VHH binders against q96p44r230to412. Designs and how they scored, part 7

Target 1, 183 residues: q96p44r230to412
Amino acid sequence: GFDILLGLDVNKKVKKRIQLSPKKIKGYEVTSKVDLSELTSNVFPEGLPPSYVFVSTQRFKVKKIWDLWRILTIDGRPQIAVTLNGVDKILLFTTTSVINGSQVVTFANPQVKTLFDEGWHQIRLLVTEQDVTLYIDDQQIENKPLHPVLGILINGQTQIGKYSGKEETVQFDVQKLRIYCDP
Short names: E, the ipSAE of ESMFold2; O, the ipSAE of OpenDDE; V2, 0.75 times the mean of E and O plus 0.25 times the DockQ between their complexes.

## First folded at step 1 (VHH)

Design f8 (framework vhh_7n9e_1)
Fold by ESMFold2-Fast, scan of step 1:
Structure f8 (fold): chain B 183 residues (1-183), chain A 126 residues (1-126)
Amino acid sequence: as target 1 above (183 residues)
Amino acid sequence: DVQLVESGGGLVQAGGSLRLSCAASGFTFDDYAMYWGRQAPGKGREWVSGISGSGGSTAYASSVKGRFTISRDNAKNTLYLQMNNLKPEDTALYYCAASTPEDYFYLLTSGEYDYWGQGTQVTVSS
């Protein structure tokens, strides 16, 4: 698997640490002045596997639309994105598609609103070749079908905590952000 | 519906061995760090050992290091604790526990868990 925080050198770029009580786990306090970007080839040299689990632990106060994590083409178009929409309090998952190059899955279940309560929460996205399942705080929320996916291009950038469609960094706290892969 | 079921406890003489198992269901086992904790009579719960989701990292309390071995079989959703050279001080209810996934060794020593089993009794006679 892939530790995205490690891959983007978050430990070097973000110096302010925050403790998650009661587990005594340390996280990072990301400010708008930090640029969390890295070549995708340095984080995912072989791309992404066909099936994976995305896991993130974060808290935020922002009420705009922003990408918690994204992979862009060299031209800056999203291939993969986990988007938090603070306006409607919903989660969007963008991935590649044989149809039009990309697809967007919307998770609008009322339970998704818990992510926007300014508290610590964990997001888990179980991505398979047929579907994607959202879990929040270890509770299964929603399952959505996927059109067949394509492998990603790795010649662009992987980024954390950016406003959707912009290069501006969002202020938020993050403790974990990684991809788990089956052997 | 998350379930953690411990087994393998019993009565054993000092110097003996036991192997505990924990069968996990209702969550993606590979995503979670797994732990063994224990509660001796009249005491609170204490951490014993932890193992990362992949099994690549382990940690042990100083009192059991070198005597106990934690392992997991992700294909079977099962956690194990091999206990060797048992001492009367090891007498306790042993619980398995699961916590949010982690990549940092610090998390393996946490005494705070998302899920906790009912436990299996280990009694070591002098």
Scores: ipSAE 0.005, ipTM 0.133, lowest interface PAE 10.1, mean pLDDT 84

Design f9 (framework vhh_7n9e_1)
Fold by ESMFold2-Fast, scan of step 1:
Structure f9 (fold): chain B 183 residues (1-183), chain A 125 residues (1-125)
Amino acid sequence: as target 1 above (183 residues)
Amino acid sequence: DVQLVESGGGLVQAGGSLRLSCAASGFTFDDYAMYWGRQAPGKGREWVSGISGSGGSTAYASSVKGRFTISRDNAKNTLYLQMNNLKPEDTALYYCAKGSYTLEYWGDSYPFDYWGQGTQVTVSS
């Protein structure tokens, strides 16, 4: 698996820590002043497996559209993205596609609004070659089909906490951001 | 609040042309991909064309490629569809749609936030 926070040196770039109540677990307080970017080849040297589980634990107040995590081509085109739409309170998942190079899946189930309550929540995306399933706080929310995917190009950047389509960093808190290759 | 208002539809003969417009308000227009869709009588909605927020990328359904041109004027918050060499099979209610975010996906599975009420296009003979 891959620890994306470790891969992007978040522990070195973000010095301010924030505590999650139940078990003295600490996260990172990300500000707009930091740039959480890294070469994808340094984080995912062999790309992503066909099936994986994305897991993140975060808290945010942002009411705009932003990418919690994304992988871009060298010319800045998104290949993979977990997008939080603070305007409509929905979650979008972008991945590669044989049909037009990319595809996007929208999770608009009413339970998704829980992510936008300014509290700590965990997102889990179980990605397979046929579908993607969203879990919030260990509760299964929705399953959506996927068109066949392509492998990612690793010559671009992997980034955390950016406004969608922009290089500006979002202010938010994050405790966990990982890819598990054994779903 | 988001509003999309289509205009420019009407009745034309086969081989004719029409230009559709969509006036957008209530959001930062150039931050979002925009789309044209259509619905023929007794059929489901189908995607026709899409354009990125900057206007730098466009895509078309195979049935309209080479005949239709999508464009946008971000200074005027307006989306256009130039329709040439119209066929009777193009008869439908045409509506514009706002994408959920700036990254576009070209196909029938578009994540649309908002839809306009549409403008009717009828192609005879």
Scores: ipSAE 0.000, ipTM 0.169, lowest interface PAE 13.6, mean pLDDT 84

## First folded at step 2 (VHH; framework vhh_8cml_1)

Design g1 (at its last look DockQ between E and O 0.01; V2 from the best seeds 0.00; counts 0 for: pae E 13.2 > 2, grease 26.4 > 24.2, placed apart)
Fold by ESMFold2, look of step 2:
Structure g1 (fold): chain B 183 residues (1-183), chain A 126 residues (1-126)
Amino acid sequence: as target 1 above (183 residues)
Amino acid sequence: EVQLVESGGGLVQPGGSLRLSCAASGRTFSDYAMGWFRQAPGQEREFVALISWSGGSTDYSDSAKGRFTISRDNAKNTVYLQMNSLKPEDTGVYFCAAGLMPYTWYSLDSYAYDYWGQGTQVTVSS
C-alpha cells in the first residue's frame, strides 16, 4: 500500500516521534507549525483508481472541523477529503462525482462519536465504484452509496491535517495514513 | 455567532425574475457553506440551493435547477439567489442559512444549518 505520510515527506517535516510499546509502532506528533502538503502530481502521479482503501490511525483533541486528508484542485477546491467534524462528532467523506463534480457522504452513526474521545482510533474507508464503507477499530459502522466518480486532477495539492477551508495545520498525532489500490 | 439578513423579495408575475440577497455579519463568512430554503404556507421548509464556502461548488433542488443561480461574494459577506422563470409554486418565504464547512456542504437537510435569517417574502401571482 502507499504511505501518504512518507509521500508528504513526514520524516523531514516532523521532528517529534511517538514510540508505542510493545508493538514498537512509530508515530508522529504534528503541530500547528508543520505543513504536510505536497503537489498531488508528486504524490499520486497516476491519480487514484475509483476503488481503493484509505486507512489512518490517529488521535486528536481538536473540536473543530478539519480534514485528516484532502486532495485539492489547483484553485483549492476539495476533490477528495476525509473530514472530522468535531462540532457534531461525525465523519464526512468527499469524493468526485459525475453529477456536479463532487459528492459528500456523511457518517453520523452514534458509534462515530468514539473517534472524538481523544484516544487512538483506526479509520478505514473501503471505497468501491458503488459505495463507501466506514470501519472504526475494525468494526463496520455504515455503508453508503456513491454516485459514479471521476478521476482526480493532479495539478493541485495533497494535504494532511488541515482545518477545513483553511491552510492552518491541526495539532494531532498520527501513526499510519495509507492508501491500498487493489479492491 | 453570525447574523443573516435577507432582502430582495417582492411580488412578481409568473415568468418574471427576482434577485435575493443575504448579508452576513459576525465571524468569518468564508468559513460557511450557504444555502437558500423556502417555506410555502402550510408546508415544511424545503431546500432550494447551496454553495460551498469558496463558491466552487453549488447544488440545487430539482425545482430550482436551470432557473435559479446561487452565488456568493466573500469580500462583501453576501450570498445571492437569482431566480428566473418564476412560477406560482415558488411563492413562499425564502431564508438564507449558514453552516460550517464541510459538514453542511452537501447537506440538503435544513437542520444541518446553524444560522438562519428572518426570511423575505416572494409572491408569484398574476
Scores: ipSAE 0.000, ipTM 0.143, lowest interface PAE 13.2, mean pLDDT 83
Fold by OpenDDE, look of step 2:
Structure g1 (fold): chain B 183 residues (1-183), chain A 126 residues (1-126)
Amino acid sequence: as target 1 above (183 residues)
Amino acid sequence: EVQLVESGGGLVQPGGSLRLSCAASGRTFSDYAMGWFRQAPGQEREFVALISWSGGSTDYSDSAKGRFTISRDNAKNTVYLQMNSLKPEDTGVYFCAAGLMPYTWYSLDSYAYDYWGQGTQVTVSS
């Protein structure tokens, strides 16, 4: 798997840490002054596999549309993104598509609203070649089909905590942000 | 907003027991994970125990393990801390805390909690 936070060198970029246990500090307070960006080639040197699990544990108060995680082309276009829409309280998953180059899956289940209660939640996206399943905390929310995906280009940037379409960093708290390769 | 009020503190001898209570206001008590923290004089506030929203999961500091038990009654909007085998080093002000952590129940520091009580004094002395 890939620890995205580690890949983005969050330890050097984020000053405020959250103690998650009596023995260790594994959480971070991300402020608007922080830029959590890295070359994708440094984070995902081999790109992403067709199947993987995205896992994040975060807390936020943002009521706008922002990308918790995104992989951009060199031109700045999203290839993959986990987008939180604080306006509509929905989650969008963007990935590549052989049909149109890009596809967006919308998770508008009422249970998705729980992500926006300003509490700690775990987002888990199980991505396969055929579909994507959203889990919130330990509950399966919804499964959506995917068009066949393309491999990502790794010559752009990987970013977390950005307003959609912008380079401005969102203020939020994060404990974990990882990709697990699914065999 | 949630208001928290601690009670049950007092003076006990080493080896004694105390049961702390924390009463929460409002109707959303079950949405919050609850925690106990303590602060000794001149020391930083430290984590003691945590219980998930449902009560299904608990965690403790190393010093509390085996001696303290956190529990909750959502019907009464109350969280408890049973403290046994108390030691002088357990002396301090004990704070109840609430946070919107319905799933993640790690032994988080005070930053993870949104609401706090005023605290109750626990003194362990011979």
Scores: ipSAE 0.000, ipTM 0.253, lowest interface PAE 12.2, mean pLDDT 88
ESMFold2 (binder alone), look of step 2: mean pLDDT 79; pTM 0.813

Design g2 (at its last look DockQ between E and O 0.02; V2 from the best seeds 0.00; counts 0 for: pae E 15.6 > 2, grease 27.9 > 24.2, placed apart)
Fold by ESMFold2, look of step 2:
Structure g2 (fold): chain B 183 residues (1-183), chain A 126 residues (1-126)
Amino acid sequence: as target 1 above (183 residues)
Amino acid sequence: EVQLVESGGGLVQPGGSLRLSCAASGRTFSDYAMGWFRQAPGQEREFVALISWSGGYTDYSDSAKGRFTISRDNAKNTVYLQMNSLKPEDTGVYFCAAGLEPYTWYSLDSYAYDYWGQGTQVTVSS
């Protein structure tokens, strides 16, 4: 597994820690002044495989649309993104596609609204070559098909916690944000 | 801190069944994902089964699928491994393990678990 937070140098960039159990430090308070961005070539030098698992544990009060995690092209377009839409209380997954370069999958099951209750929640996205499955807090929510993917371009930036379409950082708390490529 | 104690091991004939229990004491059990691992003589400890904190997700090794069932009773702070159709290659010491992060439900590797029991011996022979 790969810790994206460590790959973006979270320990240097984020000063505030959240202790959720005795003597174990488990989280980071990300303020709007923090910039969790890094060149994708430094974080994912070999790109991403077509199958992987994304796992994140976070809480937030933001009611706007923001990207928990995104990988941009050099000109700023999303190739990969996990997007939290606080307006409609849904989750969007963006990935590459052999058809039209990208594709977006919408998870609008009513159980997804739980993510927006300002509490800690785990998101797991199981991405295969054929589909993507959303799990929230150990519950399978939905499975949706994918068109065949392309490899990502690594000449842009990988970012955590940004408003969609913007470079402004969202204030939120995060415990874990990881990719597993070889389950 | 969590203390884990396995029980239910023993000698059984091939094709038989055993039910292992792992009793947890100390901190709140319902916050932890639980796993079963086994170690045969001369081998590394290997994954057998896992169960998420709520019980909503389970996974098994290839050798356990279809024969073993992991379950948990959070009111009794206990995790179980029902082992059916036992084979001689199932012989070994079975360990239960607890993961500190309650949302860790894909952790097949032993390094992801913070607390371990002492183990219970399971022997499958004629």
Scores: ipSAE 0.000, ipTM 0.134, lowest interface PAE 15.6, mean pLDDT 84
Fold by OpenDDE, look of step 2:
Structure g2 (fold): chain B 183 residues (1-183), chain A 126 residues (1-126)
Amino acid sequence: as target 1 above (183 residues)
Amino acid sequence: EVQLVESGGGLVQPGGSLRLSCAASGRTFSDYAMGWFRQAPGQEREFVALISWSGGYTDYSDSAKGRFTISRDNAKNTVYLQMNSLKPEDTGVYFCAAGLEPYTWYSLDSYAYDYWGQGTQVTVSS
């Protein structure tokens, strides 16, 4: 698997660490002054497998649309993205598609709203060649089919905590952000 | 614009309890995180507690932890602060605050809140 936070050198870029008591779990307080970007080739030198699990543990209060995680082409187009829509309180998963180049899966289940209660939550996306399944706090929310995907181009950037379509960093807290390659 | 009105303050003996209420105007109460702050005489306003828009997340100052409980009723546009085991050092004016994005684990500063009540006096004295 891949530790995305490690790959992006978050420990060096983020000044404030969070120690959660009493469990003494460490996290990062990401501020708007931090740019959490890295060349994809440095994070995912071999790209991503067709099947993987995305796992994040975060909390946020922002009520806008932002990408918790995204992989961009060199031209700045999203290839893969986990997008949090604070306006509608839904989650969007963007990935590649052999049909149209890109596809977006919308998770608008009412339970998705819980992500926006400003507390700590775990997002898990199980991505296979056929479908994507959303888990929130170890609860399966919804499964949706995928069109066949293309391999990602690794000549662009991988970013976390960005407003959608912008380079501005969102303020949020994160404990874990990982990709597991063997679901 | 949101108007906030606190109530429930008063004089109590050490070890006593009070329940503060804050009524919010408007129909957008559920969009706001709510917080309680307090200000002792000659001191700066300090954070006491916050609750997320849904009530699913709460946080407290170290002084408030274990003694105070923040809750909200979105149907009534009201946020509450149950204060138990009160101490003389809890004396001060308690303010209700509303904000869209009052965020950080350690930087729960008043600047994150957009609207404030007039405050209610809490006095803990023997």
Scores: ipSAE 0.007, ipTM 0.302, lowest interface PAE 9.6, mean pLDDT 89
ESMFold2 (binder alone), look of step 2: mean pLDDT 80; pTM 0.826

Design g3 (at its last look DockQ between E and O 0.01; V2 from the best seeds 0.00; counts 0 for: pae O 13.0 > 2, placed apart)
Fold by ESMFold2, look of step 2:
Structure g3 (fold): chain B 183 residues (1-183), chain A 126 residues (1-126)
Amino acid sequence: as target 1 above (183 residues)
Amino acid sequence: EVQLVESGGGLVQPGGSLRLSCAASGRTFSDYAMGWFRQAPGQEREFVALISWSGGSTDYSDSAKGRFTISRDNAKNTVYLQMNSLKPEDTGVYFCAAGLTPYTWYSLESYAYDYWGQGTQVTVSS
């Protein structure tokens, strides 16, 4: 699988670490002064396949709308995004679409609200050619259909931890943020 | 695709009120952020108000703040703009727009919206 945090140079950009135990699993405290951005052509030079698994483990206190992960066009529009809406306590998944360029899937099941309790949670999105399935803390929450996707444009930026529509960094903690591509 | 139809425009005196409606049809209305824009004669189309897909987040232009209220009824596939304390400078064609993005700042720009209505005329004069 591909580690998006390492692809964005997290070890160089983030100085504050979170030690879970003396010798176990480190996390990163991302402050508002950190910029986890990289050219998509450097991170995903061949784009993304239509099927993949996104996995992240994070905690946050912010109650605004922000993108845990996003891939933007050169003019800053989202092609792929995992968005945490702290106002409504829901999760949004944005991806490309052969129909009108993009599509958004909304996960508003009441169980999604647990992501916003300021504790550590794992998000897993299983993306296939036909649908996307949300898992929270290893529990399947919802499955939603997708329209057929297109490849991404790689001439913009890939970013982690930004307020939606803005370049400001969200303060949050992250342990894992990875993509697993199927054969 | 989504089709948008505005209504509720008209002639009103300064200080008056109007409620604009935008009826949507097509793909799941509740997946869209909705916006209102306006265009005065000889001017570029400008942002007025934005509401998130659920109605939980709103934003307004400086000229609209405190006077206009955007709302939505997802069961009726309709977005509203309540316009109070109208001024002559509010005169223009008002457009309803729909975008697939929750992004507040990029959604304030007209290019961020994928679908547009035909517009409804609002004229504020005595």
Scores: ipSAE 0.000, ipTM 0.178, lowest interface PAE 12.9, mean pLDDT 83
Fold by OpenDDE, look of step 2:
Structure g3 (fold): chain B 183 residues (1-183), chain A 126 residues (1-126)
Amino acid sequence: as target 1 above (183 residues)
Amino acid sequence: EVQLVESGGGLVQPGGSLRLSCAASGRTFSDYAMGWFRQAPGQEREFVALISWSGGSTDYSDSAKGRFTISRDNAKNTVYLQMNSLKPEDTGVYFCAAGLTPYTWYSLESYAYDYWGQGTQVTVSS
């Protein structure tokens, strides 16, 4: 797997850490002054496998549309993204597509609104070659089909906590952000 | 939405002590960093103390350091401010505040907090 936070050198970039009691789990307070960006080749030198699990534990109060995680082309276009739409309280998953280059899956299940209650939640996206399944905390929310995907280009940037379409960093708290390879 | 209600204010002599309490409504108290602010007559509201959501981190204004102690009980949805060695210049309305950012560079600023109580009067006078 890949620890994205580690890959993006969050320890060096984020000055404020939070200790989550009683489990003494550490989290990061990401402010708008922090730029959590890294070359994709440094984070995912071999790209992403066809199947993987994205896992994040975060809390936020932002009510706008922002990318919790995104992989961009060198031109700045999203290849993969986990987008939180605070306006509509939905989650969008963007990935590549052999059909037209990109596809977006919308998770608009009412349970997705839970992510926007400003509390700690775990987002888990199980991505396979055929579909993507959203889990919130320990509950399966919805499964959506995918068109066949292409491998990502690694010559761009990987970023977390950015407003969609912008380079401005969103203020949010994060405990972990990881990719697990799914056999 | 979180509602905050302060209590424990009153009249004390210089050198005296008070313990303020702030009770929060709802079940999300533990998600919020809590702060105390105060406002003297004709003055702007000023930061006094801050405590992270877990209680693991605290911070104080220069005036409060060494005299005031902020604490919280998440099981009781309550934040406290123990004020010792009170001075006349400590007189004012003390406000409890809640925000989601536990400790950032702007946590000392009022705009970092989303919810506020109505305040409790503290008067230090001989």
Scores: ipSAE 0.000, ipTM 0.236, lowest interface PAE 13.0, mean pLDDT 90
ESMFold2 (binder alone), look of step 2: mean pLDDT 79; pTM 0.812

Design g4 (at its last look DockQ between E and O 0.02; V2 from the best seeds 0.00; counts 0 for: pae E 16.6 > 2, grease 25.6 > 24.2, placed apart)
Fold by OpenDDE, look of step 2:
Formats: sequence, C-alpha cells, structure tokens
Structure g4 (fold): chain B 183 residues (1-183), chain A 126 residues (1-126)
Amino acid sequence: as target 1 above (183 residues)
Amino acid sequence: EVQLVESGGGLVQPGGSLRLSCAASGFTFSDYAMGWFRQAPGQEREFVALISWRGGSTDYSDSAKGRFTISRDNAKNTVYLQMNSLKPEDTGVYFCAAGLEPYTWYSLDSYAYDYWGQGTQVTVSS
C-alpha cells in the first residue's frame, strides 16, 4: 500500500499536530497555508493498480466543494478524485474511463451526510475493475458500477485537501490517508 | 493585488461606539470568510470576530460577545465590525483578515487566515 500523507511529506509541511485523547492518536491540522502536493511519480511511481482501497480518516468544517484527494494530469485535469461536496453533502468519486476519458460516481445516500457533521469519520472506497463501494465508519453505504478504467498518468501531481478546481488548500484535520492494494 | 483596507478607528470614550469597515479587493470576496483581530500594545494578536462567506454564521471572542457585531456586504466587498460599549481594554490595532475556511477546532487564530489588512487604531480612553 501507499501512505499518501508520508508521500506528500506531511510531517515536514504541516506544523500543527493533533493529539486525540484518550487514545492519543496523532493527526494533522491542515491549514490554507500548507500545500500538500507532490509529483505523482514520487508517490505512485508505478501508478495505481486496477483494484485498490482508499482509506481516509478526517474531520472538517468546510461547507464547500473540495477534493480530499486527487491525482491530476500535467495539465491539471483530475484523473482520480475523492470529492466532498459540502453544499449538497454528498461524495463524488472521479476516476478514468476508457469510454470518454473520465467518469464520476455520485454517492448521494442520506448516510453520506454523516461526513459533514464535523466529527471524525473514516472514508473507505473499495475500487475494483467493475465497481466502487463506499464505506463510512465501517458501514457499507453504496456500491456503484464503473466503466472500465484506464491507467493513470503519473507525470502530474497528487494533492490532498484542495478546493475543487483550485489550488487553495482546505482547512481540515486528517489522521490517515492511504491506498491499499489488492483488496 | 489583494488588498484589505481598514477604516473607522479612532479615539472614543469608555462606553462609546465605533464602526470599523474593511474594504477588500483583488480576490473573490464572497468566497472568503472574514475576520477581525486586534493587537494591544505588548500583547499578541487575538481573535475578535468571524463571519462566514455567506454571512450565515458568526463567531465572537468571549470579550466581544454581546458588544460587537460582525457583518458583511458582499456587493460592496466590505466587512464591518460594530463595536458598542467600548472599554479601555479594547484599545489596540484592529486587523481585518480573509480566509477561505478559517477555523481551528479549539480556537480561532490568525494562522488560519490568508490575507490581512494593515490595521486601524482603536483607542478607548477617558
């Protein structure tokens, strides 16, 4: 697997640490002053496998649309993204598509609203060649089919905590952000 | 170029009122939450008030609650701070700040804001 936070050198870039009691779990307080970006080739030197699990543990107060995680082309186009829409309180998963280059899966289940209660939550996306399944706090929310995907181009950037379509960093807290291979 | 320009400061007697204004330019004002901070002589800059980008939510320091009101006019790219019942301890330089989502989980601080004005002096003295 891949620890995306480590890949982006979060320990060097983020100044504020969070210690959660009583479990004493460490997290990062990300602010707009921080740029959590890295060349994809440094994070995913061989790209992403066809099947993987995205896992994040975060909390936020953001009420706008932002990308918790995204992989961009060199031209700045999203290839893969986990997008949180604070306006509609839904989650969007963007990935590649052999049909038209890109596809977006919308998770608008009412349970998705839980992510926006400003508490700690775990997001898991189980991505296979056939479908994507959203889990929130160990509960399966919804499964949706995928069109066949393309491999990602690794000559762009990988970013976390960005407003959608922008380079501004979102304020949020994060404990974990990982990709697990071979789910 | 991003600019935040504060105005409305001055000398006032205890119990008096002032209305501060902050005119913003160089960025999409309606996308940013706006805040007011102040810094007394020899003290650290401290949070005073915050208003969300849509004006739907506000927050105040304990000292400001009940006396100060933050508001904004997105059509004019301006944020205001109405200060009533002013006290000598309110004396300081007041700064306007802009941030996309300025907040901390335990307290609001200056680190969360991206843009700052030069400040306007407020002096409360008999």
Scores: ipSAE 0.007, ipTM 0.269, lowest interface PAE 9.0, mean pLDDT 90
Fold by ESMFold2, look of step 2:
Structure g4 (fold): chain B 183 residues (1-183), chain A 126 residues (1-126)
Amino acid sequence: as target 1 above (183 residues)
Amino acid sequence: EVQLVESGGGLVQPGGSLRLSCAASGFTFSDYAMGWFRQAPGQEREFVALISWRGGSTDYSDSAKGRFTISRDNAKNTVYLQMNSLKPEDTGVYFCAAGLEPYTWYSLDSYAYDYWGQGTQVTVSS
């Protein structure tokens, strides 16, 4: 698997650690002064495969709409995004589409609201060529179809923890943020 | 002040049962995976059981599988270990531990845990 936090140089950029023992660091406290952004060509030089698994473990108090992870075009438009909507307590997944350039899948099952209880939660998105499945804390929540995707453009930025449509960083804690490619 | 307080230990005959409890205070219990470890005289602590922060996933040592059950009650900030079919080799001091999920889930090393209790003695002898 590929560690997106390391790809965005988290160890250099985040000064505050969540340390559990003398030999283990369990996570990172991301403040609003941190900028977890990097050119997508440096992080994903070959783009993303059509199938992959996204895994993130985080806690947050933010009640607004923010992107846990996003890949932008050069113009700043999202091609891929995992969006946490704190107003409605739902999760949105944005990916590319042949139909309109992009598509958005909404996960509004009542169990999604547990993400917003300010505790640690694992989000897992299993993305295939035909559908996307959301798991929260090892429980399958919903499976939804996808229209055919396009490859991503790598000439923009990949970012973690930004308010939707903005460059301001969300204050949150993160332990893991990775992708796994499966042929 | 963070505290983990174990209780429920004691003397029991082989084949018997005990239920251990660990009451937690001074931290947000629902953020943490909980584990049980044990230590026999002259030995290092060894892993017994682990439960995720919400209780959806558990793991056990080979010696505990099928005999012990870990559970938790987040409303009461308490983790339990139900120990059935006890054997003399289960004798030791049992420690409760807390670590952040899910990094703690992937690491069964005792150094992955932030907080430790003082332990409760379990003795299996006839």
Scores: ipSAE 0.000, ipTM 0.125, lowest interface PAE 16.6, mean pLDDT 84
ESMFold2 (binder alone), look of step 2: mean pLDDT 83; pTM 0.847

## First folded at step 4 (VHH)

Design s1 (framework vhh_lunsekimig_d3)
Fold by ESMFold2-Fast, scan of step 4:
Structure s1 (fold): chain B 183 residues (1-183), chain A 123 residues (1-123)
Amino acid sequence: as target 1 above (183 residues)
Amino acid sequence: EVQLVESGGGVVQPGGSLRLSCAASGFTFSDYYLYWYRQAAGIERELIASIYSGGSTNYVDSVKGRFTISRDNSENTMYLQMNSLRAEDTGLYYCARVEYDYVWGSYEYFDYWGQGTLVTVSS
């Protein structure tokens, strides 16, 4: 797997730590002054496998649309993104597609609103070649089909905590952000 | 309104240098990813260099080591320093800003570009 927080040197760029309760493990307090960006080739030198599990643990108050994690092409377009829509309280997953180059999956199940309660929550996305399944706090929420995907291009940027469509960093807390290559 | 204005183009001999400028207005310059692309006669539009808000850069192979992209967020200006120019570098050079939004279950791309500045490399 891949530890995205380590890959983007979050431990070096973000000095403030915040306690998680009840686990008593500390996470990172990200502010708008930090740029969490890295060349994709440095984080994912072989790209991404066809199937993987994305896992994140975060807390946020922001009410706008933002990318918790994203991989951009050299011309700044999203190839992969986990997007939190604070306006509608839904989660979006973007991946590559043979149709139009990319596809967006919307998770609008009422249980998704839990992510927007300003508390700590875990997101898990089980991505396969055929579908993606969302879990929140170890509860299976929804399964969505995927159009056939393409491999990612690694000549752009991998980023954490950016407003969707912009380079501005979101203020939020994060403890875990990882890709597991086995289900 | 979003405006991008290119300048610095001209006629130069092979091996010469030019510095292009892109002056931006109508948006928060530091929040956006910017790039240069060129259009030569009879050739598809080609992205040549890009720069992220924090200064990280990318180049296509044909210009690596010869061109340098940079930005000055305080002056709302992006630059392209072109060295060791070749006849194949001749074309209209455009600066561009990428914006995207999630609309109707997909991404809508709203690219903004300027009028272009002509670069001619000829003996």
Scores: ipSAE 0.132, ipTM 0.551, lowest interface PAE 5.2, mean pLDDT 86

